# VHH binders against 6-phosphogluconate dehydrogenase, NAD(+)-dependent, decarboxylating (gndA): the designs that were tried, part 2

Target 1, 299 residues: 6-phosphogluconate dehydrogenase, NAD(+)-dependent, decarboxylating (gndA), of Haloferax volcanii (d4gst8)
Amino acid sequence: MQLGVIGLGRMGRIVVDRVLDAGHEVVAFDLSAEAVAAAADAGAEPADSVADLVDRLGDDKRIWLMVPAGDAVDATLDDLDPHLDGDDVVVDGGNSHFEESVRRAEACSAAYLDCGTSGGPAGAELGFSLMVGGPQWAYDELTPVFDAVATGPDGHGHMGDSGSGHYVKMVHNGVEYALMQAYGEGFELLAEGRYDLDLESVAKTWNNGAVIRSWLLELCEEAFREEGSDLGDVDDHVAGGSTGTWTVQEALEQEVPVPLIYQSLAERFGSRADDRFSRRLANRLRYGFGRHEVARKDD

## First folded at step 4 (VHH; framework vhh_7z1x_3)

Design f07 (from c04 with G50A S59Y)
Fold by ESMFold2-Fast, scan of step 4:
Structure f07 (fold): chain B 299 residues (1-299), chain A 125 residues (1-125)
Amino acid sequence: as target 1 above (299 residues)
Amino acid sequence: QVQLVETGGGLVQPGGSLRLSCTASGFTFSKYAMNWVRQAPGKGLEWLSAISWSGGSTYYADSVKGRFTISRDNAKNTLYLQMNSLQPDDTAVYFCARTYKYTDEYGSKYSFDYWGQGTQVTVSS
């Protein structure tokens, strides 16, 4: 097959490399000339614009987008759409909100697949997990590409109608947030607890036969190896949170209780404020009830 | 509503130094990794450097490693690029760009979602 790839960041480059390794042809474009040149060195055909990429592709165009979610996806589609028809397929492999993916599919001249992509940079060696939503025929047409990009034959699947791929990936990330929080709490108890433990050794032991073994736990072991059991200079501010927020919003709309996912998201938000109004008021209210000493802010 | 405005460009002699600034508004600056990207005359975009949300981690392209230093002041919503030992081939328009916040969890050096209008740097004797 021939595949166009737009967006050659870390994840997009992995798609290019794996598709080329499987014996397919790739036409690649990115705003970064350095990224395009690197992809060309790997065997991709470089394009100098979105229009040039389209011109280099034959009939029945197959195009994979790996650009940042939001405005970048819409800007890319605005450039692509005049060149597309209903026999073409566009795959959004990024972290778009599922409702935006449905909107884009309805507006797109081509068949639109929303593809939730999981595995991070480890996908270079292991392949990704791909959760795909959209027309069945378009998913079927792209299976040779999905086979190349995914980890094994069970590493990709057709979830359902438009939006379902990004929807399932969104919920996956919500679960990931809760698991990260659970590991964090467990290791914090060990770090603050009764024994003086080597947490790298604990994580290694847990990841060799224990029921909570996982790739996330491998990352915990790496963190303790690189930073020490006290995590050294690592700050408690946790960035990100959009997919967790989207998951909680959807859970509220569907009236599905997700207390662990919500709590993990709330902890992430709380990490970003050293001086929380609610804690200051609680301190002052305690004084009102029982004359407990009031901590005052430094001058 | 997101705005990034670069300043500090200009004409400098080979071997000289310049410090670029990028002032951010319309978002919580301290929650995003930031980048510097340049475009030389007649060439495409080249990524130069990235800095984590806290300033604790920095990354550099080989072409500028050891000569350029990226830093940030989260209290002032400002990103900096200190450029030393400038060469004629450093002549370019320099842009600051915000890293897509979800890619921070994967450590991407290339992905960004908003960028400024650019500031011209010319290195000539």
Scores: ipSAE 0.000, ipTM 0.164, lowest interface PAE 15.9, mean pLDDT 85

Design f08 (from c04 with G50A S57K)
Fold by ESMFold2-Fast, scan of step 4:
Order: sequence, then C-alpha cells, then structure tokens
Structure f08 (fold): chain B 299 residues (1-299), chain A 125 residues (1-125)
Amino acid sequence: as target 1 above (299 residues)
Amino acid sequence: QVQLVETGGGLVQPGGSLRLSCTASGFTFSKYAMNWVRQAPGKGLEWLSAISWSGGKTSYADSVKGRFTISRDNAKNTLYLQMNSLQPDDTAVYFCARTYKYTDEYGSKYSFDYWGQGTQVTVSS
C-alpha cells in the first residue's frame, strides 16, 4: 500500500525504513530537506511540502505523523486538513496526551488513529509495540502498515475508542518509570552493600531465568559492561517526565493509587537540584534541636 | 453547559450585506470545527460553510461560494458569516453548529452535536 510519512526524525525514519522493507510505497516529508533527501536515498518518494505529499498520495490518503508532541502535531494537522476527507486516515505515532488526541480526532476531517509507539531507537532492529485507538475500520485498513512497523503479529493492537492508544501508552511509560527506579535501587544496594559484586554478572544472571528478567535488565547489563560496576562518571541527572506526570494526573482524576509511579517521578525531579530549600531548612532545624539540648543542661 | 448563540439577522434588501455572529460557551471553542447551516421556509436544512478549528481551512456550498465568507475569532469564542450580494432565495433561519468532523464541498460525512437557536435572515424589497 502507499503511506505518507510526516516527521523524519529518528523514530519517523524507522517507520519509513520498515514500511519500505515490507514492500509498501512511502511518500515522505519533513521540514529538514536533509532528512527528506536521506529518506529518498532509502527508497521513499520525496515531497517538497505537506500539499505536495497529499497530491502524491491519490484519493484515499493514509498518513503517519511522527512529529514531537504538542504544537507540532496541531501545526501539521492544520496544514493537512484542507486536503482531507472522511475516507482518509491519519495516524499520530508520537507521544501525544490522550485528551489532545481526542480533541484532534474530533476536529480532523479524516479518521484519526492515536498510536502509542514503544521501543525507542531499538525499533529499527526489533520493530515497535503499537497501541492504537480510534475507529475500528481505520485500524483494520492500516493493519498491513502496523504489521510492518511492529515487532511481530502480536506487536500491535486496537485498544478501543479515540484516545485509548495514547492512554495505554501513557500508563505504559508510568510503569516504565517505576521499573527503572526499582532496578536502580536494587543495584545501588548491591553496589553499596556488604559484598564486592560484579554487577554485570549479577544483571546477566538475573536476565537468564529470574522473575525480573526484561529488556531493561539487558540495558542494565550493558551499562555495567561499558561503565563498570561503579557506573564510572555517569551523571545522576534524569531528564524527562511528561508521560509520568500525565499518568499521575490521570491517577489522581480517577482516584487510583499509584505510589510507585509517583515516587519514581518525584525522584526524577529531585535529581535536577544540587541545593534544595527543604534540605537547608531541615539542617537549620536539626542545628536548633542540638543547640538547645546542649545549652540547657536541664535534667 | 454547551451553548451557541446566533445574532446579526434581520431584514435586508436584495444585493445587500449582513454579518452573522455566533458566540460559543461551555466548551473550548478553539478546539472544534464549526459550521453554518440554514433552513428556508418549508424546506430542509442546507449546509453552507465550515471552518477548521484554527481557521486555516474553509469550505463552502456551491450556492454561496464567492458571496459568503466564514471566519472565526478564537480569542472571543465567536464564529462569523459575512454575507454579500444577498438574494431573495437566501431568506432562511441561519444556525451555527459544532461538528465532530470538518465538512467540505466534496460531500464529506458530518455530524452536528450542538446547535444554536438560529437567527432569521429575510431578503425582501
């Protein structure tokens, strides 16, 4: 089939390459002329603008958006919408907030699929996991593309109505935050604990039959292999947090307790400050307690 | 509560102009495509024009293309219809309506979930 792809960053390029490799045709556009030229070298048909991409797709358009969440999605839809009708399908493959995806689906002239995409850069080799929300007919229509992009036949699924794909992916990322924090705490205990351990060996052993085996644990093993069991000079600053924040906000709205997800998010925020008001006040209060006890000599 | 209120209707002579306004409340106006629809005396509903959520895309029915202009001011939560070169057959009650999907002149399917009460436009000598 023919697929338009808008957004040719790292993730968008993986979509292009996998869809081409599966024998489909791709028309590709990005604001970066260099990115468009690179996609064309891989076998995509280059487009000079959103309008040009639309002109090349024929009557029933199938378009995959892989642009940053927020304003970039809305700007792209504003450019596309003059050219779309109800027989067309637009897929938002980014990490949009699910409520924004519902709004966009309502406003869009085409059928709109929100597609939570997981796998990061490793998706180039393995394929992605795709969580799709929106009209059933549109999901069914895009199945050959989802088969190409996903890690296998069980690597994509229709979650439900509009917004459900990004919703499930949002919660997935919240769980990911908690799992990363749990691995970090476990290995920190081992690193600081009573035994002199080779953490690469520990990670390898745990990833071969233990109950906590995972791809994240493969990444832990790689980290210890490359940086050593002390992690060398790796910084303790942890960037990001939007999907974790959205998950916690939704949990509060639904009155669902997510203490581990929340704490993992709070730990990320704490990693970004060397000097915290709360710690300075605590130190001053501790000083006050000690000074008063010593000074009084009251028994 | 979602509410749409049309104003600006009235009597106008053939060849004259009118500007209709529709004020929205109870929802985030800037996130929805909007439509103008009319109903002439004793006839069914006729879709006239649509505008995208951002104002970047507009479409028109053939009967009004070139004479009517749809626009919006998202800061004021207001939809407009500028009507020029009015004809006696433009006499109708004019409604603003919120749509699930943007409509166009190529016969796209659409659904209206909220309507105004309508404003009467009469084109007569």
Scores: ipSAE 0.000, ipTM 0.104, lowest interface PAE 23.2, mean pLDDT 85

Design f09 (from c09 with G50A S59K)
Fold by ESMFold2-Fast, scan of step 4:
Formats: sequence, structure tokens, C-alpha cells
Structure f09 (fold): chain B 299 residues (1-299), chain A 125 residues (1-125)
Amino acid sequence: as target 1 above (299 residues)
Amino acid sequence: QVQLVETGGGLVQPGGSLRLSCTASGFTFSKYAMNWVRQAPGKGLEWLSAISWSGGSTKYADSVKGRFTISRDNAKNTLYLQMNSLQPDDTAVYFCARTYSYTDEWGSKYSFDYWGQGTQVTVSS
């Protein structure tokens, strides 16, 4: 099969490499000339523009987008859509909000697949997990590509109608937030607890037959191996949060309780400030009713 | 596609001030948390500061807290680092770094997907 790939950052390059390795042909474009050249060195056919990429593809165009969520997706679709018809398929492999994916599918001249992609940079060697929403026929047509990109035969699936792929991926990330927070709390208790423990050894033991074994625990083991049980110079700032926010917003709209996902998101927000108004006020209120000493800045 | 370009470095005297800028292009800047990191000669990378995508939350390393201020202008796609009371040990190449956005990551050192080319800051008489 021939696949067009637009967006040759970290994740898009993995899609290119895996599709080429599976024996398919790739036409690649990015706004970065360096990224296009690197993909060409890997065996892709370079395109000089979106129009050039389209011209190099055959009659039934299959195009994978791996551009940043939001405006970049819409700008790329604006460039593509004049060249597309209903026999073509466009895949958004990025991290778009599912409602934006539904909007884009309705506006697109081609069949539009929203493809939630999980696995991060490790997908280069292991393949990704792909959660795909959109028309059944379009999913079926892209199966050889999904087989190449995914971690194996069970590494991709058709979730349902347009939006469902990004929806399922959004919730997946919400669960990931809660699991990461749970591992963090557990290891913090061990680090601060009554025993002097080698946390790399603990993580390794927990990941070999224990009920909480996971790839996240493999990453915990790696972190303790590289940084030590005290985590060396790793800061407590936790970035990100868009998918966690979307999951909590959706849970609220559907009246589904997700307290652990919510608390994990709130913990990330709390990690990003050195002082918090709420804590300063609580300190002052404790003084007001109980005469507890007020902590002051610059002590 | 993604490009981060740092400017504003140079030679300053101890006790002086510099303002670094990082101009972002090729992505929706307002959707990403941004970071400043530095590398002194012969040393590893040191994370200095982070700012949320909205600008509502900031975090600082103890070594720079009270002296450096991170800020952003989402309308201009620009990240800033105001550096005050500079010391000779602040001499380093300073990098602007974007938080990994296709999937969330946990841990500051492993959370960056794009870096600028860096800008040299030298604090010396």
C-alpha cells in the first residue's frame, strides 16, 4: 500500500519507519525540510508541499496526519480538502479532542478516521496501540497500515462511529493519570517509610508476577536505575493535563464518578506552584479560630 | 515543523540582569507547557523553571527561585526568562523546551520532546 504521512515529528517518523519496514510505500511531508530529508533517508518519497504529496499519491488516497492537536490539524485539512473525494481516507493519529474529530469528519470530503495512538516513543520498537473511530469501510481499508504501525494483531481496533477512537484514547489517558499517581504514592510511602529500600529492586519485583505489573512499572524501574531511589535531580513539576481535563469534563457531563482520575489531575495542577493562595488563607484562618502560628513568606 | 529559537543571551557582569526569549513556531503554543533548562560547561542538564500552557502556574528549581521569573505571551508565541542577580555559576547554555504533548509524561527530565538550539549566557567581569 502507499501511505501519505504529514507531520514528521517524533511520532510521525515512527509511523513512517514502521510502514516502510512492513514493505509499504510512504510519501512524506513536513514544514521542516530537515524532517523531510531524514524521512527520505529512511526510504520515504519526499514531498515539497501538501499539494505535491497529493500529486504523488494514487487515485484512492490514504493519508496519515501526525501534527499537533488543534490549529495544525485544521490548517492541514484546509490544504488537503480541495484535493480529496469520498473514496479517500484521512487518519488523524494525533491527540485531538473527540468533539473536534467529529466536527472535522463532518466537514472533510474524504472518510475521516480519528486514531488514538498510545505507546509514546517506545512505539518505534514495540509498535503503538491504535483506537480507531469512523466509517467501518475506511478502517477496513487501512488495516494493512494499522497492522504495520500497531504492536501486533491485537494492537488496533475499531471502536465505533466518528469520535470514538479519540474518545477511548482520552479515557485511556485519564486512567494513565490515576495509575501514575498511584505508583507515585506507593513508592513515596516506601521512600519515606520505616525501611531503607532499594526501589529499583522493589519495582523489578512488583513487575515480575505481582498483580500491579505494567509498562508503567517498567518505567518506574528504569527511573530508579537511572536516578537512584531518591530520584536524584528529578523535579516534582508534572506537566500536561489536557486529556485528563477532557476525561473529567466528560465524566461530569455523563454523571460518571471518576474521583481517582480527578484527584490525579488536581495533583498535577498543585505541582506547578511554589505557593498557593488557598494554603496561605487556610494558614490565616487557622490562626483566626485556633491561634495556630501563621507561617509567613521569607521565614 | 516545530521550531524553538532562544535569544537574549550574552556577557553580563555579576549582579546584572538578562531577559531571555524563546520564539515558538510550527505548533499551537498556548496548548503546551514550556520549560527552561541549562547546561553549564562540563555539567549535565539542569531544569530551571516551568510554566503551564495558560501561564497560571509556575515552578522553579531551588537554585534560581527568587532570582529568575518565567513568563509567556501566548499572543506572540513567546516564552521569557527574566534573570536577576546573576552569579558566575549561572554561566551556561540556556534552552527552551516543550513538554511532550501526544501523550502525557511523568517526570520533568523525561518530559521534553523539542528543544531550541540554546543561547549562551556568560557571567564574568
Scores: ipSAE 0.000, ipTM 0.136, lowest interface PAE 13.7, mean pLDDT 85

Design f11 (from c01 with W53Y)
Fold by ESMFold2-Fast, scan of step 4:
Structure f11 (fold): chain B 299 residues (1-299), chain A 125 residues (1-125)
Amino acid sequence: as target 1 above (299 residues)
Amino acid sequence: QVQLVETGGGLVQPGGSLRLSCTASGFTFSKYAMNWVRQAPGKGLEWLSGISYSGGSTSYADSVKGRFTISRDNAKNTLYLQMNSLQPDDTAVYFCARTYYTTDEYGSKYSFDYWGQGTQVTVSS
């Protein structure tokens, strides 16, 4: 099979490498000349523009987008769409909002697959987990590519209609937020608790037969190995949150309670402000009604 | 040392045209995608247009599509923005920016690592 890949960042390059390793042909384009040259060194056919990429592909074009979510996806589709027809397939492998994916599918001249991609940079060795929404025939057509990119045949699945792939991935990330928060709280209790523990050893033990074993625990073990049990100088500011926010917004729209996912998102927001007005007022109110000691800032 | 220097800004009447230039030095210009970004008074940054390292691929924000044209001359290390049919809400400081690839915990994204000083464009009678 021949696959066009647009977007050769860390994730897009993994798609290229895995598809090439499986014996397929790749035509690759990126805004970065170095990224295109590196992909060419790995065996991809370099394209110098979106138009050049489509010109190099055969009649039934199969194109994987791995560009930043939002305007970059729409700009790429604007360049591609004049060259596409209904026998072509475009895959959005990024972190697009599922409603935007539905909108793009409706506007696209080709069959559009929204492909939630999970695994991060570790996908280079392990392959990704792929959650795919869109037309059944297009999913079936891309199966050899999905087999190459995923951790194998069980590492990808057809979720349902357009939008469902990004939808399922969005909720997956919401669950991930809650799990990360739970691990964080547990290890914080151990770090601040009664015993002077080697948290790398604790994470390793928990990940070998315990109920809460997971890849996230492998990452915890790695963190304690690299940073120490006190996490060295790692900042407590937690950036990001788009997929977690989308999950909470959807839960609110559907009136489904997701208190743990919400609390994990709220903790991220709280990490960005170390001088919170609400806490200062609460301390002052405690003084007003209960005459409790008030913590005050220095001059 | 990397430098991006914009020129060509100024005062123009509604319906008029301006051509902005950005001269790059201190890096291999032909290997980087380039962008134009603006900031209107009291507003945030708005991405307007991008061009691939070869000049073969361009993209535009909906607000400027059909009115602005991005181009580059790799032999001169220069990026251009041709602005036509200017309107009062195009009044802003216009920045040239180099594409930089970054990554976060859930994937990768493009951002800008080097910016010019900006050039003022004022559309007014």
Scores: ipSAE 0.059, ipTM 0.525, lowest interface PAE 6.6, mean pLDDT 87

Design f12 (from c01 with A33V)
Fold by ESMFold2-Fast, scan of step 4:
Structure f12 (fold): chain B 299 residues (1-299), chain A 125 residues (1-125)
Amino acid sequence: as target 1 above (299 residues)
Amino acid sequence: QVQLVETGGGLVQPGGSLRLSCTASGFTFSKYVMNWVRQAPGKGLEWLSGISWSGGSTSYADSVKGRFTISRDNAKNTLYLQMNSLQPDDTAVYFCARTYYTTDEYGSKYSFDYWGQGTQVTVSS
């Protein structure tokens, strides 16, 4: 099959490489000429614009978008849409909000698949997990590509109607937030607890037969191997939060309780402020109650 | 050494036009996406426009779409921004920026790895 790929960052390049390795043809475009040249060196046909990419594809265009969420997706679709018809398929493999994916599908001249893509850079060797929403026929047409990109035939699935792929991936990331927080709290207790433990050894043991074994736990083992059981000079700032926020917003709208996902998101927000107003006020109120000493900023 | 130098700023009346130029040196200009970004007094950075390395694809922020036109001349290592129908709220320092972007499962991000010195555009009577 011939696949157009727009967006050749880390994940987009993995899509290109895996699709090429499976024996398909790729036409690749990115805003970075260096990224396009690197993809061409790997066997992709380079395009120098969205229009050029379209011109190089046959009549039944199959195009995978792996660009920054938001305005970049809409700008790319604005460039693509005049060249598309209902027999063409566009896949958004990025981290778009599911409501934006529904809007884009309704406006797009082609069949639009929202494809939640999970696996991070490990997808290069293992393949991704792909959660796909949109028309059944379009999903079926892209099956050879999904087989190539995913970790195997069971690594991709059709979730349902437009928006469902990004919806399921959004919730997946909310669960990931909670799991990361849980591992963090467990290892923090061990690090601060009564025994002087080798946390790399603990993580390795837990990842070989224990009920909490996972890829995240493998990454914990790597962290302790590289940074030491005290995590060296690793900062406590935790970036990100968009998919966690979207999951909590959806849970509130549907009146579904997600306290662990919410708390994990709240912990991330708290990590970004080394001096929180609420804690300063709490400290001052404690002084008012019982004359507890007030810690001040210039101490 | 990478260097980006903006010129063409100045004072202009509302409804007027200006053309900004950015001259690049120290890297292969034709292999990089280029952008225009501005910062108004007391405000944060606002991305305005981007152009592919070949000039074949352009993108614009909604605030400037239809009024501003980005272009490039790879033979001269120069990026341009044609600004029409200028309004007082277009007053800002305008920066030329070289950008790279990446996508992963935790998000998609733009980054600017090199910036120009900036050129002041003031729209007032």
Scores: ipSAE 0.013, ipTM 0.406, lowest interface PAE 7.8, mean pLDDT 87

Design s01 (from n09 with T110Y)
Fold by ESMFold2-Fast, scan of step 4:
Structure s01 (fold): chain B 299 residues (1-299), chain A 125 residues (1-125)
Amino acid sequence: as target 1 above (299 residues)
Amino acid sequence: QVQLVETGGGLVQPGGSLRLSCTASGFTFSKYAMNWVRQAPGKGLEWLSGISWSGGSTSYADSVKGRFTISRDNAKNTLYLQMNSLQPDDTAVYFCARTYSYTDEYGSKYSFDYWGQGTQVTVSS
C-alpha cells in the first residue's frame, strides 16, 4: 500500500518507519526540510509541498496527518481538500478533541478517520494502540497500515462512528492520569514511611506477578533507576492536562461521576502554584474559630 | 551563531496594514521551515502561519486566514508577514521561529529551535 504522511515529528516519524518496515511505500511531507530529509534517508519518498505529496499518490489517496491539535489540522485540511474526493481517506492520528474531529469529517471531501494513538515514543519499538472512528469501509481500507503501526493483532480497533476514536483515546488519557497519581501516592508513602527502601527494587518486584503490574509501573522502575529512590532533583511541577480536562468536561455533560480522574487533574493544577488564596484564607479562618497563630507572608 | 532579527512592528489604525520582516543568520535558511507566532497581552502563544523550506507550502490559523500572507526570500535569508485588515485584537508581540515541524501529542504544541526577539504590533483606534 502507498501512504502519504504529513507531519514528521516524533510520532509521525514512527508511523513512517513502521509502515516502511512492513513493506509499504510512504510519501512524506513536513514544513521542515530536515524532517523530510531524515524520512527520505529511512526510505520514504520526499515531497516538498502538500500538492507534491498529492501528485505522488495514486487516484485513491490514503493520507495520515500527525500534526498539532487545533488550527494546524484545519490549515492542513484546507490545503488538502481541493485535491480530495470521496474515494480518498484522511486519518487524523493526532490528539484532537472528538467534537472537532466530527466537524472536520462533515466538512472533508474525503472519508475522515479520527485515530487516537497511544504508546508515545515507545511505539517505535513496540507499536502503538490505535482507536479508530469513522466510516467502516475507510477503516477496512487502512487495515494494512493499522497492522503495521499498531502493536500486535489486537493493537487497533474500529470504535464506531466519527469522533469515537478520539473520544475513547480522551477517556484513556483520563484513566492514565488517575493511575499516575495512584502510583505516585503509593511510592510517596514508601519513601516517607518507616522503612528505608530501594524503590527501584520495590517497583521491579511489583512488576513481576503483582496485581498492579503495568507498563506505567515499568516507567516508575526506570525513574528510580535513573534518579534514585529520592528522585534526586526532579521537580514537582506537572505540566499538561488538556485530555484530562476534556474527559472531566464530557463526564459532567453526560452526568457520569469520575472522582478519581477529577482529583488527579486537580492535583496537577495544584502543582503549579507557589501559594494559593484558598490556603491563605483557611489559615486566617483557623485563627477566627480556634485562635491558631496566623502565618503571614514576608513583606 | 543562530540569530533571528525582526523588524516592521509599530502602531497602526484598525483596518490598516503592516509588513513584518525576519532576517536569519548563522544557519542555512533555505533548509528550514519558518513560522510566525504572536503573544497578546495576558495571553499564551498563538501560532499564526508557517512556510515550508522551499516556500511551496503555507499554512494559516483561522484567526488570520485571508488577512495575513507569509512569504520568504531564500536568497536574502528573510521571512515576511504581510498583515492586512488589522483589528484591535491583533495587538501582540510577533515572533519569527525556526524549525517548525508538525508536532505530536507528547511534544510542545509549537516545536521550535530558535525564536526572534519579537516585535510589538499595536492596533489602536
Scores: ipSAE 0.012, ipTM 0.388, lowest interface PAE 8.5, mean pLDDT 86

Design s02 (from n09 with T110W)
Fold by ESMFold2-Fast, scan of step 4:
Structure s02 (fold): chain B 299 residues (1-299), chain A 125 residues (1-125)
Amino acid sequence: as target 1 above (299 residues)
Amino acid sequence: QVQLVETGGGLVQPGGSLRLSCTASGFTFSKYAMNWVRQAPGKGLEWLSGISWSGGSTSYADSVKGRFTISRDNAKNTLYLQMNSLQPDDTAVYFCARTYSYTDEYGSKWSFDYWGQGTQVTVSS
């Protein structure tokens, strides 16, 4: 089949390469002429605009968007939509909020698939995990592409109605936050605990047959190999949090308790401050009812 | 050596129109996508519009859709923004900016590598 791809960053280029390797044709566009040229060198047909990409795709257009969430998706759809009809399919493979994906699907002239894409840059060799929401017929039509992009036959699935793909991926990222926090706490106990342990060896052992084996644990092993069991110069500041925040917001809206996901997000926020007003007040209140002297900041 | 110079700003009444120009030098203009970005008093930077290196693809922020039109003349190395139905909220310094590429989904934003000095647009009664 023929697939248009808009957005040729690290993840979009992996989609292009995997789809081409599976024997499909790709028409590729990006705001970067260099990225388009690199995709063409890999075997894609270069387009010099969204309209040019559309013209090259023939009658039933199948287009994969791999652009940053938010304004870039809407901007691309505004350019694209005048050229589309109900027999066409657009896939948003990025990290869009699921409610924005529902809004976009309702406004789009084509069938709209929200595709949560997991696996990071490792997807180049391993393939991605793809969580797809939207019309069943459109998912079925894109199955050969999803087979090419995913990590095997069970690496993609139709989640449900519009928004469900990005919804499931959002929750996946919330779970990922909690798992990273859990690994961190476990290894911290081992690092600070009663034995002098080689944490690279521990991570390797845990990732070979143990219950908690995972790709995240493989990344822990790599971290200890590269930085040492004391993590060397690695800072404790943890950036990011958008997908974790979205997951917690949704949990609150649905009244579903997610204490571990919430706590992992709260720990990230706490990593960004040296002291907190709430703890300074608590210190002063303890003095106020006569139990302890007020602790003061260091000289 | 890369230079972007904006012109065409000024004072305009609500409901009026202005056309901004941005003249590029020091690079091959036809190879780069270009953008308009503004900074209003008391607000952060707001992306308004983008145009592909060929001129065939354009995009707009919701706040300016239907009111602003971006265009380019690659032979003259010039970017334009036609602004119609101006509102007091459009008062800002307007910058043209060059973009290299979309960032991947982890970045969540376009990347801009060079900016002009800006031109002031004031919309007041």
Scores: ipSAE 0.087, ipTM 0.534, lowest interface PAE 5.3, mean pLDDT 87

Design s03 (from n09 with T110F)
Fold by ESMFold2-Fast, scan of step 4:
Structure s03 (fold): chain B 299 residues (1-299), chain A 125 residues (1-125)
Amino acid sequence: as target 1 above (299 residues)
Amino acid sequence: QVQLVETGGGLVQPGGSLRLSCTASGFTFSKYAMNWVRQAPGKGLEWLSGISWSGGSTSYADSVKGRFTISRDNAKNTLYLQMNSLQPDDTAVYFCARTYSYTDEYGSKFSFDYWGQGTQVTVSS
C-alpha cells in the first residue's frame, strides 16, 4: 500500500518507519527540509510540497497527518483539500479535540478518520494503540497501515462515527492523569512513611505480578533508577492539562461524575502556584473564629 | 545572529495595496517555513499566512484569504506578502516569523522561534 505522511516530528517519523518496515511505500512531507531528507534516508519518497505529495500518491490517496492540534491541522487541510475527492482518505493521527475533528470531517472532500494515537515515543519499538473514528469503509481500507503502525491487529480498533476516535483517546488521557496521580500519592506515602525504602525496587516488584502493574510503573521504576528514590532535582511543577481539561468539560456537559480525573487535573493546576489566595484567606478566617493565630507572610 | 527585517509598510487608502518584504540572514533560509503575523494596537497577535521551505505549500487565515498572497525567493533570502483590498481593520504592525517544522506533542510544537521587528501598516483615508 502507498501512504502519504505529512508532519515528520517524533510521532510522524515513527509512523513513517513502521509503515516502511511493514513493506509499504511512504511519500513524506514536512515544512522542514531536514525532516524530509531524514525520512528519505530511511526509505520514504520525499515530497517538496503538499501538491507534490498528492501527485506522487496516485488516484486513491491515503494520507496520514501528524501535525500539532489546532491551526496546523486546519492549515494542512486547506492546502490538501483542493486535491482530494471522496475516494481519498485523510487520517488525523494527532491530539485534536473531537469536536474539531467532526467539524473537519464535515468540511473535508475526502473521507476523514480521527485517529487517537497512544504510546508516545515508545511506539517506535512497540507500535501505538490507535482509536479510530469515521466511515467504516475508510477504516477497513486503512487496516494494513493500522496493523503496521499499531502493536499488531489488536492494537487498533474502529470506535464509531466521526469524532469517536479522538473522543475515546481524550478520555484515555483523563484516566492516565488519574493513574499518574494515584501512583504519585502511593509512592509519596512510601517515601515519607515509616520505612527507608528503595522505591526502584518497590516499583519493580509491583510491576512483576502485582495487581497495579502497568507501563506507567515501568516509567516509575525508570524514574527512580535515574533520579533516585528522592527524585533528585525533579521539579514539582506539572505542565500541560489540555486533554484532562477536555475530559472534565465533557463529563460536566454529560453530567457524568469523574471526581478522580478532576482531582488529578486540580492537583496539576495547584502545582503551578507558590501561594494560593484561598489558603491565605482560610488562614485568616480561622483567626476570625477566635481560635487560631493568623499566619502572616514574613516582611 | 538570526535577523529578519521587514520593509514596505506605510499609509494606504482603503481598497489600496501594499507589498511587504522580509529579508532573512544568519540561517539557511531555504530550510525553514516562514510566516506573517500581525498585531493591531491593544490587541493580541494574529497569524495571517505561512509558506513551506520550498514555497510549494501556502496557507492563509480566513480574514485575509483571497486578499493577501505570500511568496518567497530562496535565492534572495526574502519573504513577501502582497496585500490587496486593504481595509481599515488591517491596520497593524506586521511581523515575519520563522517556523522550524510541523511537530507533534512529543516534539516541538508548531511555533515561531524568531521574529522581525515589525513594519507598521496604516489603512486610513
Scores: ipSAE 0.213, ipTM 0.635, lowest interface PAE 4.3, mean pLDDT 88

Design s04 (from n09 with T110L)
Fold by ESMFold2-Fast, scan of step 4:
Structure s04 (fold): chain B 299 residues (1-299), chain A 125 residues (1-125)
Amino acid sequence: as target 1 above (299 residues)
Amino acid sequence: QVQLVETGGGLVQPGGSLRLSCTASGFTFSKYAMNWVRQAPGKGLEWLSGISWSGGSTSYADSVKGRFTISRDNAKNTLYLQMNSLQPDDTAVYFCARTYSYTDEYGSKLSFDYWGQGTQVTVSS
């Protein structure tokens, strides 16, 4: 099969390398000439523009987008779409909101697959987990590519109609937020508890046969190995939150309770402030209730 | 060694036009994609437009598509942004940025390795 790939960052390059390793042909384009040259060194056919990439692809174009979410996806589709027809397939492998993916699919001249991609840079060695939404025929057509990119035959699946791939990935990330918070609380108790523990050793033991073993826990072990059990100078400010916010918004719309996912998102928001108005007011109200001592900020 | 210098900013009325230039030095300009990024007062960075190293592919954020045109002259090591139909919301510091690659881990973003100091564009009534 021949695959066009637009976007050759870390994840896009992994798609290129895995597809080439499986014996397929790749035409690659990126806004970086260096990234295109590196992909060409790996065996891809270089393109110097979106139009050039399209011209190098034969009939029935198959194109994987791995560009930043939001405006960059729409900008790329605006340049790509005049060259497409209904027999072509475009895959959005990025982190788009599922409603934007549905909108893009409706506007696109080609069949549009929204592909939630999980695994991060580890996908280079392990392959990704791929959650795909959109037309069944387009998913079936891309199966050889998905086999190459995923961590194995069970590493990809057709979730359902347009938007379902990014939808399932969004919820996956919400669950990930909650699991990260749970590991954090457990290790914080151990760090501040009654024993002086080697947290790398604890994490290693838990990764070998324990009920809570996972790749996230392997990352915890790595963190303790590299930073020490006190996490050295690692800051407590937690950036991000878009997929967690989207998950909570969807849960509210569907009236599904997700208290753990919500609380994990709220903890991230709380990490971005040194103090909170609500806690200062609560302290003052406690004084009103029973004349409890009021903690006050220093000038 | 690497320098990016923006010029052409200033004060314009709504509906007006400006042409920004970015002069690059210290690297082989023709090998890198270039971008325009802006930062409005009190807001984060917003990517506006990109152009491939060859000039053969251009891309635009929805907020500026149809109003702004990116171009480059590789012989002069210069990047341009033609801004038409300017709106008050276009008031920002405009930066020229060199693209390294797309960033798609932990919150996908365009990856930039060098930036200019920026040029102020003010659109006021």
Scores: ipSAE 0.126, ipTM 0.545, lowest interface PAE 5.0, mean pLDDT 87

